# Ledger of designs, part 50: miniprotein binders against q9h3h3

Target 1, 235 residues: q9h3h3
Amino acid sequence: EDGFTAEHLAAEAMAADMDPWLVFDARTTPATELDAWLAKYPPSQVTRYGDPGSPNSEPVGWIAVYGQGYSPNSGDVQGLQAAWEALQTSGRPITPGTLRQLAITHHVLSGKWLMHLAPGFKLDHAWAGIARAVVEGQLQVAKVSPRAKEGGRQVICVYTDDFTDRLGVLEADSAIRAAGIKCLLTYKPDVYTYLGIYRANRWHLCPTLYESRFQLGGSARGSRVLDRANNVELT
Below, E stands for the ipSAE of ESMFold2; O stands for the ipSAE of OpenDDE; V2 stands for 0.75 times the mean of E and O plus 0.25 times the DockQ between their complexes.

## First folded at step 5 (miniprotein)

Design P8
Fold by ESMFold2-Fast, scan of step 5:
Structure P8 (fold): chain B 235 residues (1-235), chain A 100 residues (1-100)
Amino acid sequence: as target 1 above (235 residues)
Amino acid sequence: SLKDELRKLLELIVYLAEFALRAIKEGNLKLAELIIRWAIKLARLIIEELDDEEIKRRAERALELLKEALRAIEAGDPKKAEEILREVIEEVRRLIEELK
């Protein structure tokens, strides 16, 4: 059964990546056009498979904003997957440390802060804040899922280049909080996504590396960040 | 080897087609649609690596069947999608045998 759930999530991710994306690319588009673009494509109204009544008549996999300096690099995902299969066959322990080494070896270093919000004004407002932070250079790149046909929560993903760069991960958290985001955030390395590490994984690994909770009180940071695997507070 | 890699990808397509059939039987047409789209992507990647014109033609036929299954799901005809997906499984199994 756990394998079925992992395949479901992998299938959803792959289908979304394959379908067209609505992109605001700050590398080629003036920042002054962002507000109009956000008004045209609010994520609560953009439908996954298109609808004449929505902003899109055709399928949309993701709504994304690329920062001025964004340079995509997914690493060697194929080599990572082959090495993962070999690791599983070898009988060696499968741990966060082993996955980290596979990711480094194959240059699959990107990761993302995740936030899940119900469709509506709060989602659209949160996305607008994130998008502005990306265009202003406080964040590198972000994307948000369109509205599913059956409803349910949508996800905002805010990427960092290197999940092994703890300072960079924490700086992204600070920028998200500075944008006015107060909900729970979790951080997931893309290597975990490619290898199918989700809540009910057969290796009993924590599916996310960090957790960020908004903290009232006016500390220099707006949040507490916990290393979930080691149960250690970083802030 | 390349032949081993292609066989594994074809076996994955069979698995995905069977997975889509299970999703249809359970009434989860949204999941079936996502799985079929994934299978279409893999089929395109496999076809680009095939050298034999006859095998490539059969792989292209399987790709067209996957697209037809997707259209059936989108049209709200899961029974037609089931029939087409079974045909995909049979065609791809034949391709796997030819690559042994």
Scores: ipSAE 0.000, ipTM 0.188, lowest interface PAE 12.6, mean pLDDT 80

Design P9 (at its last look DockQ between E and O 0.50; V2 from the best seeds 0.00; counts 0 for: pae O 1.7 > 1.5)
Fold by ESMFold2-Fast, scan of step 5:
Structure P9 (fold): chain B 235 residues (1-235), chain A 85 residues (1-85)
Amino acid sequence: as target 1 above (235 residues)
Amino acid sequence: DREELIRRFEKLVELAEYLLEFAERALKRGDLKKAELIIRWALKLLELAAEIAEELGDPELLRRVEELVRRAERLLEEVERLKRE
């Protein structure tokens, strides 16, 4: 049963990536236009497959904000996928270290902090805070899912360019907290997403590398970060 | 249970149909690698749907899957044809 869910999640993710995105691109759009754009496209109201009663009549895969310095680099995803198929047939152990090495070899290094929130004002407020942090240069790029047909929580993804750069990952966490975000955050390398490895996978791999919990007044950075792979607290 | 299997079947089939529509659009744009990747994902979902249809013992559900598999196979043949141009 878990296998069915994993395949479905992978296919949904691919469909979302292929559908049109609503993008605020700070590289070409003045920052003064952000508030109007956020008011026009609140993620709690934008529907995944379109609805005359929503801001969109056609499908929307993601709502995204690109920072002024954002430069996309997905690496060699096709080479990564080919190497993954070869690895599965080779009989070599499939471990976090093996996936890390495949990701490095193919330069598929990006990763993301994830937060899951119910549709509503809290989601829209959190997204606005993240979007402003991106436009102001504290974060590089972020996206949020539209409202699903059957409801459920929506996800905000805040990207970093290199999941192997622990300091960079932690700096992004600090910037998210500084933007007023207090919910649970989890960090996932994109290599797991491209290979279709979700929570319920046959290799029993944990695709989440880090967890961040808000801690008011408890630390200088405002959060406690756990390294899930090594079960060690970093902050 | 039976009702949960039927719900899973319908979700898999609906997503596979959606992906095949994307593959058709990718083919029209000449994006053969993208189309092939999408079609293979649709086929993976359809294989899972076929397993559920077999478990439920419902030949009509299996025929629905087989129709979509044939559509996916026709699209793969079109990908191979266009690669030779």
Scores: ipSAE 0.065, ipTM 0.561, lowest interface PAE 4.7, mean pLDDT 85
Fold by OpenDDE base, look of step 6:
Parts: sequence; C-alpha cells; structure tokens
Structure P9 (fold): chain B 235 residues (1-235), chain A 85 residues (1-85)
Amino acid sequence: as target 1 above (235 residues)
Amino acid sequence: DREELIRRFEKLVELAEYLLEFAERALKRGDLKKAELIIRWALKLLELAAEIAEELGDPELLRRVEELVRRAERLLEEVERLKRE
C-alpha cells in the first residue's frame, strides 16, 4: 500500500474519532439490551455521514461497545509528542525499542487487534460476537467503523490496555477467536498512531507488532501469533 | 498519471481542511491536547500535498497548501498560548 494511502486512512480514522459515536456502555446499560442495540445499529447499515434510509440520521465516527471493566486512560500523549520531536531533532537512531520506551515513559500503552471485513452479514455477525465478548467481560472495549460511501472494507478494533503485556495481547486474540472470528488479525499500538508512524515511514518502522492467523485443527489456542519485530512465533 | 496526482492532492487538502476545522472546535472546548494532535496530522497531510504540487509543477496548488499550512501554524501558536495561561 502506497504511503499516501496509509496516511490518508489514518487521517480519516482520526476524523472519525472526533465525530459522534454510537456506544453501548455495559457499565450503565443492562446486558439484556445488547441484542436490541445490535439489531438497531448493524455496522453494515450504519453510514458514516447519516445517509437517507440508514439507522443513523447524523454522522457517526464509530460504533463502540464498552465493557464493565473499561477505564479510558490515554496517558501523557502531549509529553509523548514533545519527547518524540526532541528525539527526531537529536539525530539519535529511532527503533521499535525507542518507541516502546517512549510509550512506557509517558504511559501511552494501549493497542488494538484489527480485522478488515467487507460490509454485510459476515461483518455484522463478527461484530455481534465481539460485542457479546466485551459485555461478558472477555474483552474490555471494541469499536467498528461505519459503512463508507464507497462501500470499502470496514474495520473492527479490539483494544488491550498494554501492548507491552504479551500475555494480555494473546488473551485478547484467544477471546476474538472464541467469538468465532477466523480472519487475519494485526496488532497495532496506539503510540504509533499518536506519533504519525504509518506504512512506508522514513524510519522503516513497522506499525504492526503482531499478526494472528487462524489455524484449523492447530494448537490449543486456535491461532498462530507472530511477533513481527523479532520474527518469532509466540503460540 | 497527472489526473491521479491531482485527485490525490484534492483528497489530501480536503481532509487537512476538515481536520483543521476539528482542531478549531477542540480549541474552543479547551481540549488543547486533542487540538495539537489533530493539527500535527493536518500538517503531515499538507506536506504530502506539497510534494504532489511540486511534482505537478503547479504554483496554484502549492499556494493552496501554503495557505493551509499558515492556518495550521496559527492554530499551533494558539495552542501554545493557551498552554501557558
């Protein structure tokens, strides 16, 4: 993918983060209402700009589900950005280890498993499985992009609190697989998004730390997770 | 293809303008951190748009980018002003 396309998609994602969200919050809403909410706002029908005949009349950036244990913590993103600028001006080498240390220092540790699906029943079914897993406490928080005007693939994001906690990242992969999702998953730390590190960046940094592939009849975990930075299988 | 470059340019500029409008709204709400993040993203898109404008050799496209860059810089100055208060 052209570096231009990656940056454009990231900017669109940022714009979407700023528009209104459709949220099911399990902390305030009974779990018994989830099925009705999913039926009211199927991701394949919710439109980015509130098109006529869509379930939403107003623009929607994301559809999200918050679990009972969800606590938003963004860390010190401002301090992170300042430190990143200072690092760039210093002429010091920038490595994945450098970014990890910056993230730890500024407590910007969130990351997400990503899956891309075509609009339709399979997407809505996958989202329903993830939403249920969040409400049941197997996952903390997830979001899905609404349908774009161009009809492109939609993305489901499943968050973890700490991208440096390999066990937590693997547990989330297991929960996603248990929800019936078999597609390719990629894991990206949010720190890479905050620092504007996309595909084809000048530092040759890969924004994807982990890749999960589902294996039919494979090991006890049902997926193969690859550490892309070290080229090591974790499962 | 020249037409494809122009299309990419217009898309970058449109998105940068949209982000700058969001940054202005964030500033009005006192969300300085969010505003700064958005402005930096807009500047990155404008850098890409400038590269395309230079490749096309079109001074009018370059002028449009420079105008948006100046808008972004003014917003950053406002963020820094509000951080000191």
Scores: ipSAE 0.218, ipTM 0.650, lowest interface PAE 1.7, mean pLDDT 88
Fold by ESMFold2, look of step 6:
Structure P9 (fold): chain B 235 residues (1-235), chain A 85 residues (1-85)
Amino acid sequence: as target 1 above (235 residues)
Amino acid sequence: DREELIRRFEKLVELAEYLLEFAERALKRGDLKKAELIIRWALKLLELAAEIAEELGDPELLRRVEELVRRAERLLEEVERLKRE
């Protein structure tokens, strides 16, 4: 949420990653079970720390769906993090180009489209649409944050394999729109997440690579996608 | 706003304490690199919390931060000890 430092946000993400996740894994679970699972664990009702009255009694870091073809490949995250520490002490400039090279060198190429929605029907409906798109094979893997103790918007993350593959990123945007999603989407390469680089970071980097806005009747994909690094429209 | 500073302080301290619990678990299973990383993040949060406590001028808040810093430092010493073995 608004008003947190980048360090606080990175630490919250670290804690959530380390807590248990609620996962529907299409590789081991029949697709016919998806609707029951979605009804059992709506993201607006699953609480971060297992509040009374929620479907979960224990902490939940993330609610996730893995597609049939999901094959994890996070790359050399440990080497990336070590190189990042060395870079910071080297006196060399910290730029978007530097981060891109670190990601390429260590094969940490994944990234994600993000959407933020308030708890309630709209969030649960959007998540269900994304989850179905993943199980049906139009998307590869997605996750949604549980409800926070203090409320506020939750985030759905839809992953792609390679942030440098612009076509693949745009194809994921199109699949998200085909699932009925009309809100603002932003794209963040995982390298920024693994290094704890969020908005308001001390290097003034913008971790958002692309923005996607729904356009009724405007684009063939139904989106206007802006490249934030070069300030140019892609669609 | 003093009320907002107190809210931010409490969130930082709660998260730092939560992270130290993860660090303790990582230490118990021998994952020294993970434990060290988590402890360093907890210390970053505690630095921010200390800045807020100083701005508020509240000695009890500073004492709470110092207690958690000592806990984090004890965990780091244990990590260093285990690395030598």
Scores: ipSAE 0.551, ipTM 0.856, lowest interface PAE 1.4, mean pLDDT 88
ESMFold2 (binder alone), look of step 6: mean pLDDT 87; pTM 0.855

Design Q1
Fold by ESMFold2-Fast, scan of step 5:
Structure Q1 (fold): chain B 235 residues (1-235), chain A 105 residues (1-105)
Amino acid sequence: as target 1 above (235 residues)
Amino acid sequence: TEDEVRKQFEELIKRFEEAMKRVEELLKKAEEAAKNGDTETAEKYLEEAKYLALKARLIIYWLKELAEETGNEEFKRMAEEAKRIIEEAEKRLKEVEEKVKEARS
């Protein structure tokens, strides 16, 4: 469900990127202010389009927390798109490896772990745990969607700087699990979003690179991570 | 549903148009600041314009996918027009960036 739902939320995430964000920026704000900020802006209560009865009267696209070491780099998205069009007309195979090389060439390296939760106390609690991990330096940056008018699940996105850095991706998963998160997680590189790689794409590419499932016991860090493209367990 | 896809397309077009209007406003402010010798302010406006242009560029891919999914010829034409608009804006942004760079020299 999460995989398919994540793809459906991509269009809404695009629109949300244009609206104002509510941001706790640990680079300029003391970590001691986080708890008050989280109490003021619980994601289950912040409305997408604003409401006098909610914490916001104006539209909010995302609620985000930036870590002290957060340094955004979008890469050359225009060059990526031009190269993608050339690749499609070239007749060369379109594979995860070809897309990976395209992303590396144009420095479009960021990616994110996605989790979907129903509005309510458990969402707010999960977001608070993720936000604290960000300001404590265990994660770099995260955002959560505001509440839609009719409800429906909200998404928490936990970003990593480089989807080709397997260790970094796995360390982010471990930090998410350490924060008490037990739901299914899927990992999507931003290059796939920028090139419109979603479910049922014509190249039959899996739209996510990894999935993480909560697991009790053993030497696990609380999860089992699968490389979806190669069907290989990483943990 | 097709109604939901149509609503998403219209919402994204609206977001795109708002972003393009803001990009043009920021580019004019960058040019004015550069003309007045305030290159630091000009660079700030350019960075904001680049960010909004990037976000608008991301919208283009989803507009194209939604237009294809609906099979709606008007939506396909609107998506192609939006692509033309952002390509012109990105060209304009590069021109203003060069003017700001020259003012620093």
Scores: ipSAE 0.161, ipTM 0.487, lowest interface PAE 4.4, mean pLDDT 82

Design Q10
Fold by ESMFold2-Fast, scan of step 5:
Structure Q10 (fold): chain B 235 residues (1-235), chain A 105 residues (1-105)
Amino acid sequence: as target 1 above (235 residues)
Amino acid sequence: TEDEVRKQFEELIKMFEEAMKRVEELLKKAEEAAKNGDTETAEKYLEEAKYLALKARLIIYILKELAEETGNEEFKRMAEEAKRIIEEAEKRLKEVEEKVKEARS
């Protein structure tokens, strides 16, 4: 871990969202250009605030790849946030089920698999694998953080359209593993992010729904996926 | 410690203020594009402003959590002021959205 609080990490993520992104958009760019783009912008070398000695001289918040079929749908986040404030004022119980219903009502359904890796060859190799899977259509969209000046782990986020679609979430995990990723993965719905629920909170909500651990067993490679809330193995 | 929490709170306020400045810049660009009949460009700026306003709202939620956790009256006042600012910006955003909608029809 990097030693920062969840609040500090959330603030850094918000700043990154507000800064410019480096994007490979497969909807408008030929797939044949991906390898050159990946070579030009390896995440271990792209600096968060720019550096003349790095691939970027200006700040970069995120490095992203959009798949050919990517169609962004963030839902009604403003309606979600208004309903959240009303819920807190109402005195009604705040539970995972209540947040799930708010997310469904306002169509805020996206979520993401997260992986944290130290800057270096393994990070760049993992990102290249994920990016190729996105461009080839096995995943829809992904992004990776640039390198912070103080060092520390970088994060790769692989998004799915609907966190309530368990099969879709598991299919994304399988595609990540097929891309050669072996590190721990955790899955978080964006509804928690949009409501500012990042760690231990007064409602005792766990924003992480699933964990995926790499497993090489018998004659097959794969992963073990755990439902964190129910402590039940899904694979 | 209280001093470390104060530093984080101040950093979040600064980040919020920068986001609010950027939102206003984007809304002015959206209005100008709409006034000139370039509704496609106006919609792009408007969507960018909406996204940034959503991110700013998340900062408000973190500020409120820190204020509640510490019980610090000054932090609570700063969080409430930030809430007023974002609500004003969201009202402004709706006004610009209506102008963009009018220019399209």
Scores: ipSAE 0.012, ipTM 0.475, lowest interface PAE 7.4, mean pLDDT 83

Design Q11
Fold by ESMFold2-Fast, scan of step 5:
Structure Q11 (fold): chain B 235 residues (1-235), chain A 105 residues (1-105)
Amino acid sequence: as target 1 above (235 residues)
Amino acid sequence: TEDEVRKQFEELIKFFEEAMKRVEELLKKAEEAAKNGDTETAEKYLEEAKYLALKARLIIYILKELAEETGNEEFKRMAEEAKRIIEEAEKRLKEVEEKVKEARS
């Protein structure tokens, strides 16, 4: 289990993506309906595979909120994957900079802030805050995992359009903090996911680009954001 | 352990097979919607199928890496079979995409 995390994560993510999602879509649903929807589907109570005693009797892969202006764009993932295979064959160095350039060339730019919380009131409260920020336009889109049968932490993912746009990434962090979130946040570009690069990889690449820590009184932003690759504070 | 590695490899294959089955179901729904002139619904199913196919390709990369790392020839053969299946699904997806375009115009 601990030894082959990449396979397990890939299989788990694929299963979740294939199962039905519970979606609040602000493009077609009035914002006034959000509070009732959040009360009906608190993520700590929604079960991954369905239970008679939970809000869902059938499997749920993700619980998501789409903002008014949400328009999905995955870029040219096929071209990215072909270029990745060519890069490996070429003998050129494989570095964070090289992957960044492949992502830019093929417009595979989306990324996400991740937070991991135990099932309970704090998770539900955090998700409600994020969902309201999405519906009100401070964030574009977010999703949260349902409760797994064997327990463990649940994850909230808050997406941004372009991981190379540092200001956009920082603005999303600020909106998350303004929603009352105080836990550790990590930011991961989707390009790493499409290339199968996880925590243990032969190139020793770190798929986490940014890290955000909440700090009261010590920061004008309410948090400190670190560029993990260069070990530089962005603040 | 090697037994745990084999179990995880087989689990990946099962998820891959389930994804390929879902892709085929979505493509049939897209094709049927296009035949009925419902191009909006057809495009929705087509986009869902494309997304799942991209996720399935990720499994191929993981399987290939595991086969290479372990040196297991059985794993290499299973990964190559999965690659054949996804290439066939991608051809099917392209065919349905063209039918959706024809129905739109």
Scores: ipSAE 0.027, ipTM 0.492, lowest interface PAE 7.1, mean pLDDT 84

Design Q12 (at its last look DockQ between E and O 0.05; V2 from the best seeds 0.00; counts 0 for: pae E 3.6 > 1.5, placed apart)
Fold by OpenDDE base, look of step 6:
Structure Q12 (fold): chain B 235 residues (1-235), chain A 105 residues (1-105)
Amino acid sequence: as target 1 above (235 residues)
Amino acid sequence: TEDEVRKLFEELIKRFEEAMKRVEELLKKAEEAAKNGDTETAEKYLEEAKYLALKARLIIYILKELAEETGNEEFKRMAEEAKRIIEEAEKRLKEVEEKVKEARS
């Protein structure tokens, strides 16, 4: 996957953040309505721009599910950006450790497991499993990209509150696997997104901290999680 | 405080405008380089432009959030205008990207 495609995907994701979201909020909506909502807005049929015949008539940036414990806290993103600019100007070496410290200092700790799936039944089924896990409190929040005109892969993002909490990251992986997801997962902190650090960035920083591979007959977690920064298996 | 949020908003708008100005400059340079057959230079400028455009989008995201949180109609209008600006720039970016691809081929 050419670094160029990752930047485009990131740009599209940011653009999508600005458009209206289809949200199921478990804090305000009964869990019993989830199945009807999923049936109404299957991700494979919801279109990015509200194409004729789609469930949505208007543009949709994301389809999202908020769990009972979801609290939007982005931290001090402005302070983070200012510190990042100052760091770049200083000429100091920029390492994953530097970014981690910046994130901690400014409380920008959110991260997400990412999975890419082709449009269709498998995507909709995967999303339904994730959405249920969110509503049941196994996960906090998740979103899925709508169908693009080009029919490219859609992405499901499953968030965790703290990318520095390895246990929390691993628990989310386990919950995703328990929902029946078998594809490759990558974990990315939001701090990298906020600072514009994508694949093939000029600092040679890998924005992916963790990789999860499904294992048949493996550990109780059903996955192997690799720490990409240290090249160490966590499971 | 409302005043602090206002100052933050104004600062972000300024940063956005500066970023967008630079994006436009970089796109012009990329297009010129592509016309001259210097595809390597064109690609470099294009990459820089893309990076700045991403930053600009992030600023707009924050602007929108601030506008929504405050309920300030002026902030909403400014955020909407910023969104229009970035969308136009992104369209231009795609056009330049295609020109660079054509020049490579």
Scores: ipSAE 0.024, ipTM 0.355, lowest interface PAE 3.5, mean pLDDT 87
Fold by ESMFold2-Fast, scan of step 5:
Structure Q12 (fold): chain B 235 residues (1-235), chain A 105 residues (1-105)
Amino acid sequence: as target 1 above (235 residues)
Amino acid sequence: TEDEVRKLFEELIKRFEEAMKRVEELLKKAEEAAKNGDTETAEKYLEEAKYLALKARLIIYILKELAEETGNEEFKRMAEEAKRIIEEAEKRLKEVEEKVKEARS
């Protein structure tokens, strides 16, 4: 019965990506309008499929904030997917190194820090902090899921443009911590998402590259970052 | 259960069909914008179509996994038909992409 949970979650994620998004785009909207927009669309109140009592009457897949300097580059996703199918039929080993090489070859380099929070004040406060960091230029782009019909945890995703740029990934972690975020963060490259590789996959690949934990009274950075692929602490 | 898996499969097929219809709509709009010399608008529609097509491809990956795990021959047949449809759509997308590139150059 539990055997199809990963597939069900993947289906829900794809449906959200394809439904309409609520976007604050700092490239075309003055930063002074952000606080009013955040008050109008708190993630804990925006419902996935609409509710006459919520801020939205129609379905919302994601709530997003684009930074002033944000320039999306998805790379050659079609070429990546074609190469992936060729790799599967070739009999060559499928490893993290092989996927990294496919991602580099096809310029599919973006990745994201993820945090999961229960609906409520802490989620809305965390999202507001992240959104302000994006509009102020400390982060590039972020999105948060709307409230699900079943009321489970919501996810905030904070994107970086190159998962192979360790310094850039760590700088994003620092900016998230500076915004007051104290929960567990995990970092995942988008290449795994575009190839349909999730937590439970037949190749036994782990799509999580980094893990960040808040440390009370620790270093000035406020977090410990672990490189999951190489089993080494970075901070 | 078998009934729960069938419902998920049917929901994925419905979403896939809606995505394929939207991709064709976006590609027609991209072609029209390119013919009118509006290459910026054509590129925006093309990128939306690409994004939606990649999501549809991911639906096929899930459909194939469900079909293999259950051993259901009906599910396998439906997943193979969906694969044929997306391959045709991706070919159409590449044709429109080339037309947009020609208009831009």
Scores: ipSAE 0.298, ipTM 0.624, lowest interface PAE 4.0, mean pLDDT 85
Fold by ESMFold2, look of step 6:
Structure Q12 (fold): chain B 235 residues (1-235), chain A 105 residues (1-105)
Amino acid sequence: as target 1 above (235 residues)
Amino acid sequence: TEDEVRKLFEELIKRFEEAMKRVEELLKKAEEAAKNGDTETAEKYLEEAKYLALKARLIIYILKELAEETGNEEFKRMAEEAKRIIEEAEKRLKEVEEKVKEARS
């Protein structure tokens, strides 16, 4: 119900998406160059707006790594958005099932695991581990936010290609944990992002589909993953 | 505050205008590349234009919410103008996409 705060966060996310990105693209860059690139652009040091003393002199929206097998298949995002517009004027109910069906119909199936970490060594170390997993082929594509002037948590997004493929989502979780990451992970399908639907939206939709919690002495993957829609453990 | 909302709205309008200007530039480049038989380059420009148009559409959702929540009639008019602009650009984007497909075949 607090539209302005949520809208400020959404606007900042949009601005970041539209500003230049710092990208390591394994499809065109040798993997042996990754460590030098990571050392040059640690996410705790890359500033959102190009502050003096940072490695970047101009604004950076995201820092990203594309795996060698990454193929941005995109799906029918324009058709998705058009159908969403039509649905809103139809008077029909808008539910999580509606969003799931829209995503399937238009083949907009990607989603992402999210983690939030404070700036510093732990963030930079986590990002480096994720980036290596992407370049080595255990993960497809990932991005991390740069440091804002006022500080605060930064986010690492690790993408998967099909939120309905639970095994694939679980495999990505396992790869994240293998990189030594033990914090809470939440999973959000991209359909919500492409429609501008964030938490505290007026339809009361919850964009978080899965949660992953690291368990000491748990399964071989080291995590417990919950399906938030059905309150069912997937691991 | 009212002042903070106005600043946010104006910044979003500026970013929308920048995105739309770039979309038009990319569509022109896609058409020229297709005319010259370089369909691979034309498709690259077209995909970039689609991406920016997608982001511009998301800005409009935010503008509409801000206009409705403030009741500001000027904001409502600006959001409707932005909507008109993106709708025309999306129509042109589809037309350029068909030209690029025809050039490939």
Scores: ipSAE 0.328, ipTM 0.636, lowest interface PAE 3.6, mean pLDDT 85
ESMFold2 (binder alone), look of step 6: mean pLDDT 84; pTM 0.816

Design Q13
Fold by ESMFold2-Fast, scan of step 5:
Parts: structure tokens; C-alpha cells; sequence
Structure Q13 (fold): chain B 235 residues (1-235), chain A 105 residues (1-105)
């Protein structure tokens, strides 16, 4: 139980969200400009805190692509956080079911498929594939972390509107696979992120709701998807 | 170590303080835009301030969790002070939100 490490990760995520983002917004920018933008800002080269030798001299929190139909809706995060404080002081059990109900009540339903890749050509290629799928309308929105000062893996996040909508979650997985992605994918509801719940939390909650593994010569979907919270295989 | 925990706690407090300063700057900009009849710009600044305040509230949860786990009374007091600051900022947010609503009508 490494509470300190979990809190450090949450603090880093907060700082990234608050720092400037590099955004390709397909709602206002022609799709024909995407390839040039991807060449200018490859995630393996964009540095977290800026460097004269990188594409950015100033800090960058995230590199993002917004689809033409993307409409931001985080729900009532303030109401969610207030209800979470009340739940903690109430002494009632804190379970996946109670968090799910809090998320539904406050309309904090978005979630994301995550993939972790080492800096390099494979990361940049994977991000380019995801970005094209977003601009073409097969995915709604995605972001990728810049390169950390110490190195380490970078994360690509592909968002869906509703983590309780299994079909929507599975459709996003299919689109990611169609873009050529073969690595392990995990799905996390944003409700856990807004409450600062990471892997080593005192309530022993698993923030990963779904898991997708690529199957070589497998199903038409190209992947096996599991509901980790309920230990059920999805089809 | 104790020194590393203290350093991280202080870094979170600094980030929180920076966020609170940015919220106040955004709220002042929203008020000025509303006074000038530019409700579109006022709404954008207000939205940014609200989002930043919600994110700053997550720092409070992290600080409280760390204080409880360590049992450090100094950390607990610092977390409670930060909570007071954000509650004051939320009152300020509601005041500016009403001014923006008034200007749009």
C-alpha cells in the first residue's frame, strides 16, 4: 500500500491537466493539416517541461486531438466530490457499486482506454493512428503524455462518453485495434481520476474496469475484452 | 523518507497556491468582460476558473489523505488551511457567476 506513490501520481496528473495543451481541433482545423501537425509534435520528442532542443520551449501537459463531433461534458464533478466527502464521513461501505452510483447521480460518466508505450517510433506511430481515427470520426477524442524528464513510458488515452455503455466501450476498442494497435489496453472511468483513486488506494478499489488483449488470428474484433470489476468476459 | 514526504506535501501546497492565484486572475477578467457587455468572453473565463477550482479541490483530497496516513499534525493543519482557502474561492466564484448571469440578460 504505497499511498505516497499514488498521491505523487495524482499530483503529476493534476499539474499536467493545468499546464498548456497542444491541441489539433478537427472542429476548426481541416483534416488535411493533421499529418503536418503530427510531424511537428511527435510525442516521443515533445518534452514535459520544455527544452530548446525539442518541439516545445515551454511546458506541455498533454498533446490532444479533438474530433469534429467532440462536445466536452465532464458532468457535475463538484457535486461528485461533495458527495464523496459525505460518503467517507458517513461510515457506509465504499465499494465499486457505491462509486458507480455516485458517478451516475452526478453524470460523471466518461472513461478512457489507456495504453503505455516506451518513447520512440512505435509510440509516435501508434499516436498517429489514433489521431487519424479521431479526425475521421471513428473515435471522439484522445490525448498522449509528453516525454518525462526521467524518461519512462508514455500514455495514450482514448476517451468514451459513458463507461456504463458497454457497446460504446467495445466500439472504441474495435476502432483502436483497427488503427493497428496490438498492445495491452486498460479502461478506467474518470470518476476514479476525479476522486484521486489510483492503484494503491486504502479502499482496495480497482480503478481498471475493462481490459483488452490483442488476439493474433483471433476473433473478428481482434481482441478479448474482460470486465475486470465483475470478472466477466464481454463480447 | 520523512524529508521526501514533507517535500512532496510542500510541492502540493505550492501548486494549490498557484491555482488559487490563477482562479482569482480569471475571475477578475470575467468580471471586467461582463462589465463591458462581452458575455461570451466572460463565460469562457468563468468556465476556466470553475474547472481550475475543481482541480484544486483534488489537491485538498490528496493532502488530507497524506496527512491521515502519516498522522502528522502539521500536515493536518496545513490541509485544513488549504480547505478554508478553497471554500473562500468558491464563494468568490458564485459571486462572479451571478454577475455574468446578470450581464447576459
Amino acid sequence: as target 1 above (235 residues)
Amino acid sequence: TEDEVRKRFEELIKRFEEAMKRVEELLKKAEEAAKNGDTETAEKYLEEAKYLALKARLIIYILKELAEETGNEEFKRMAEEAKRIIEEAEKRLKEVEEKVKEARS
Scores: ipSAE 0.013, ipTM 0.424, lowest interface PAE 7.0, mean pLDDT 82

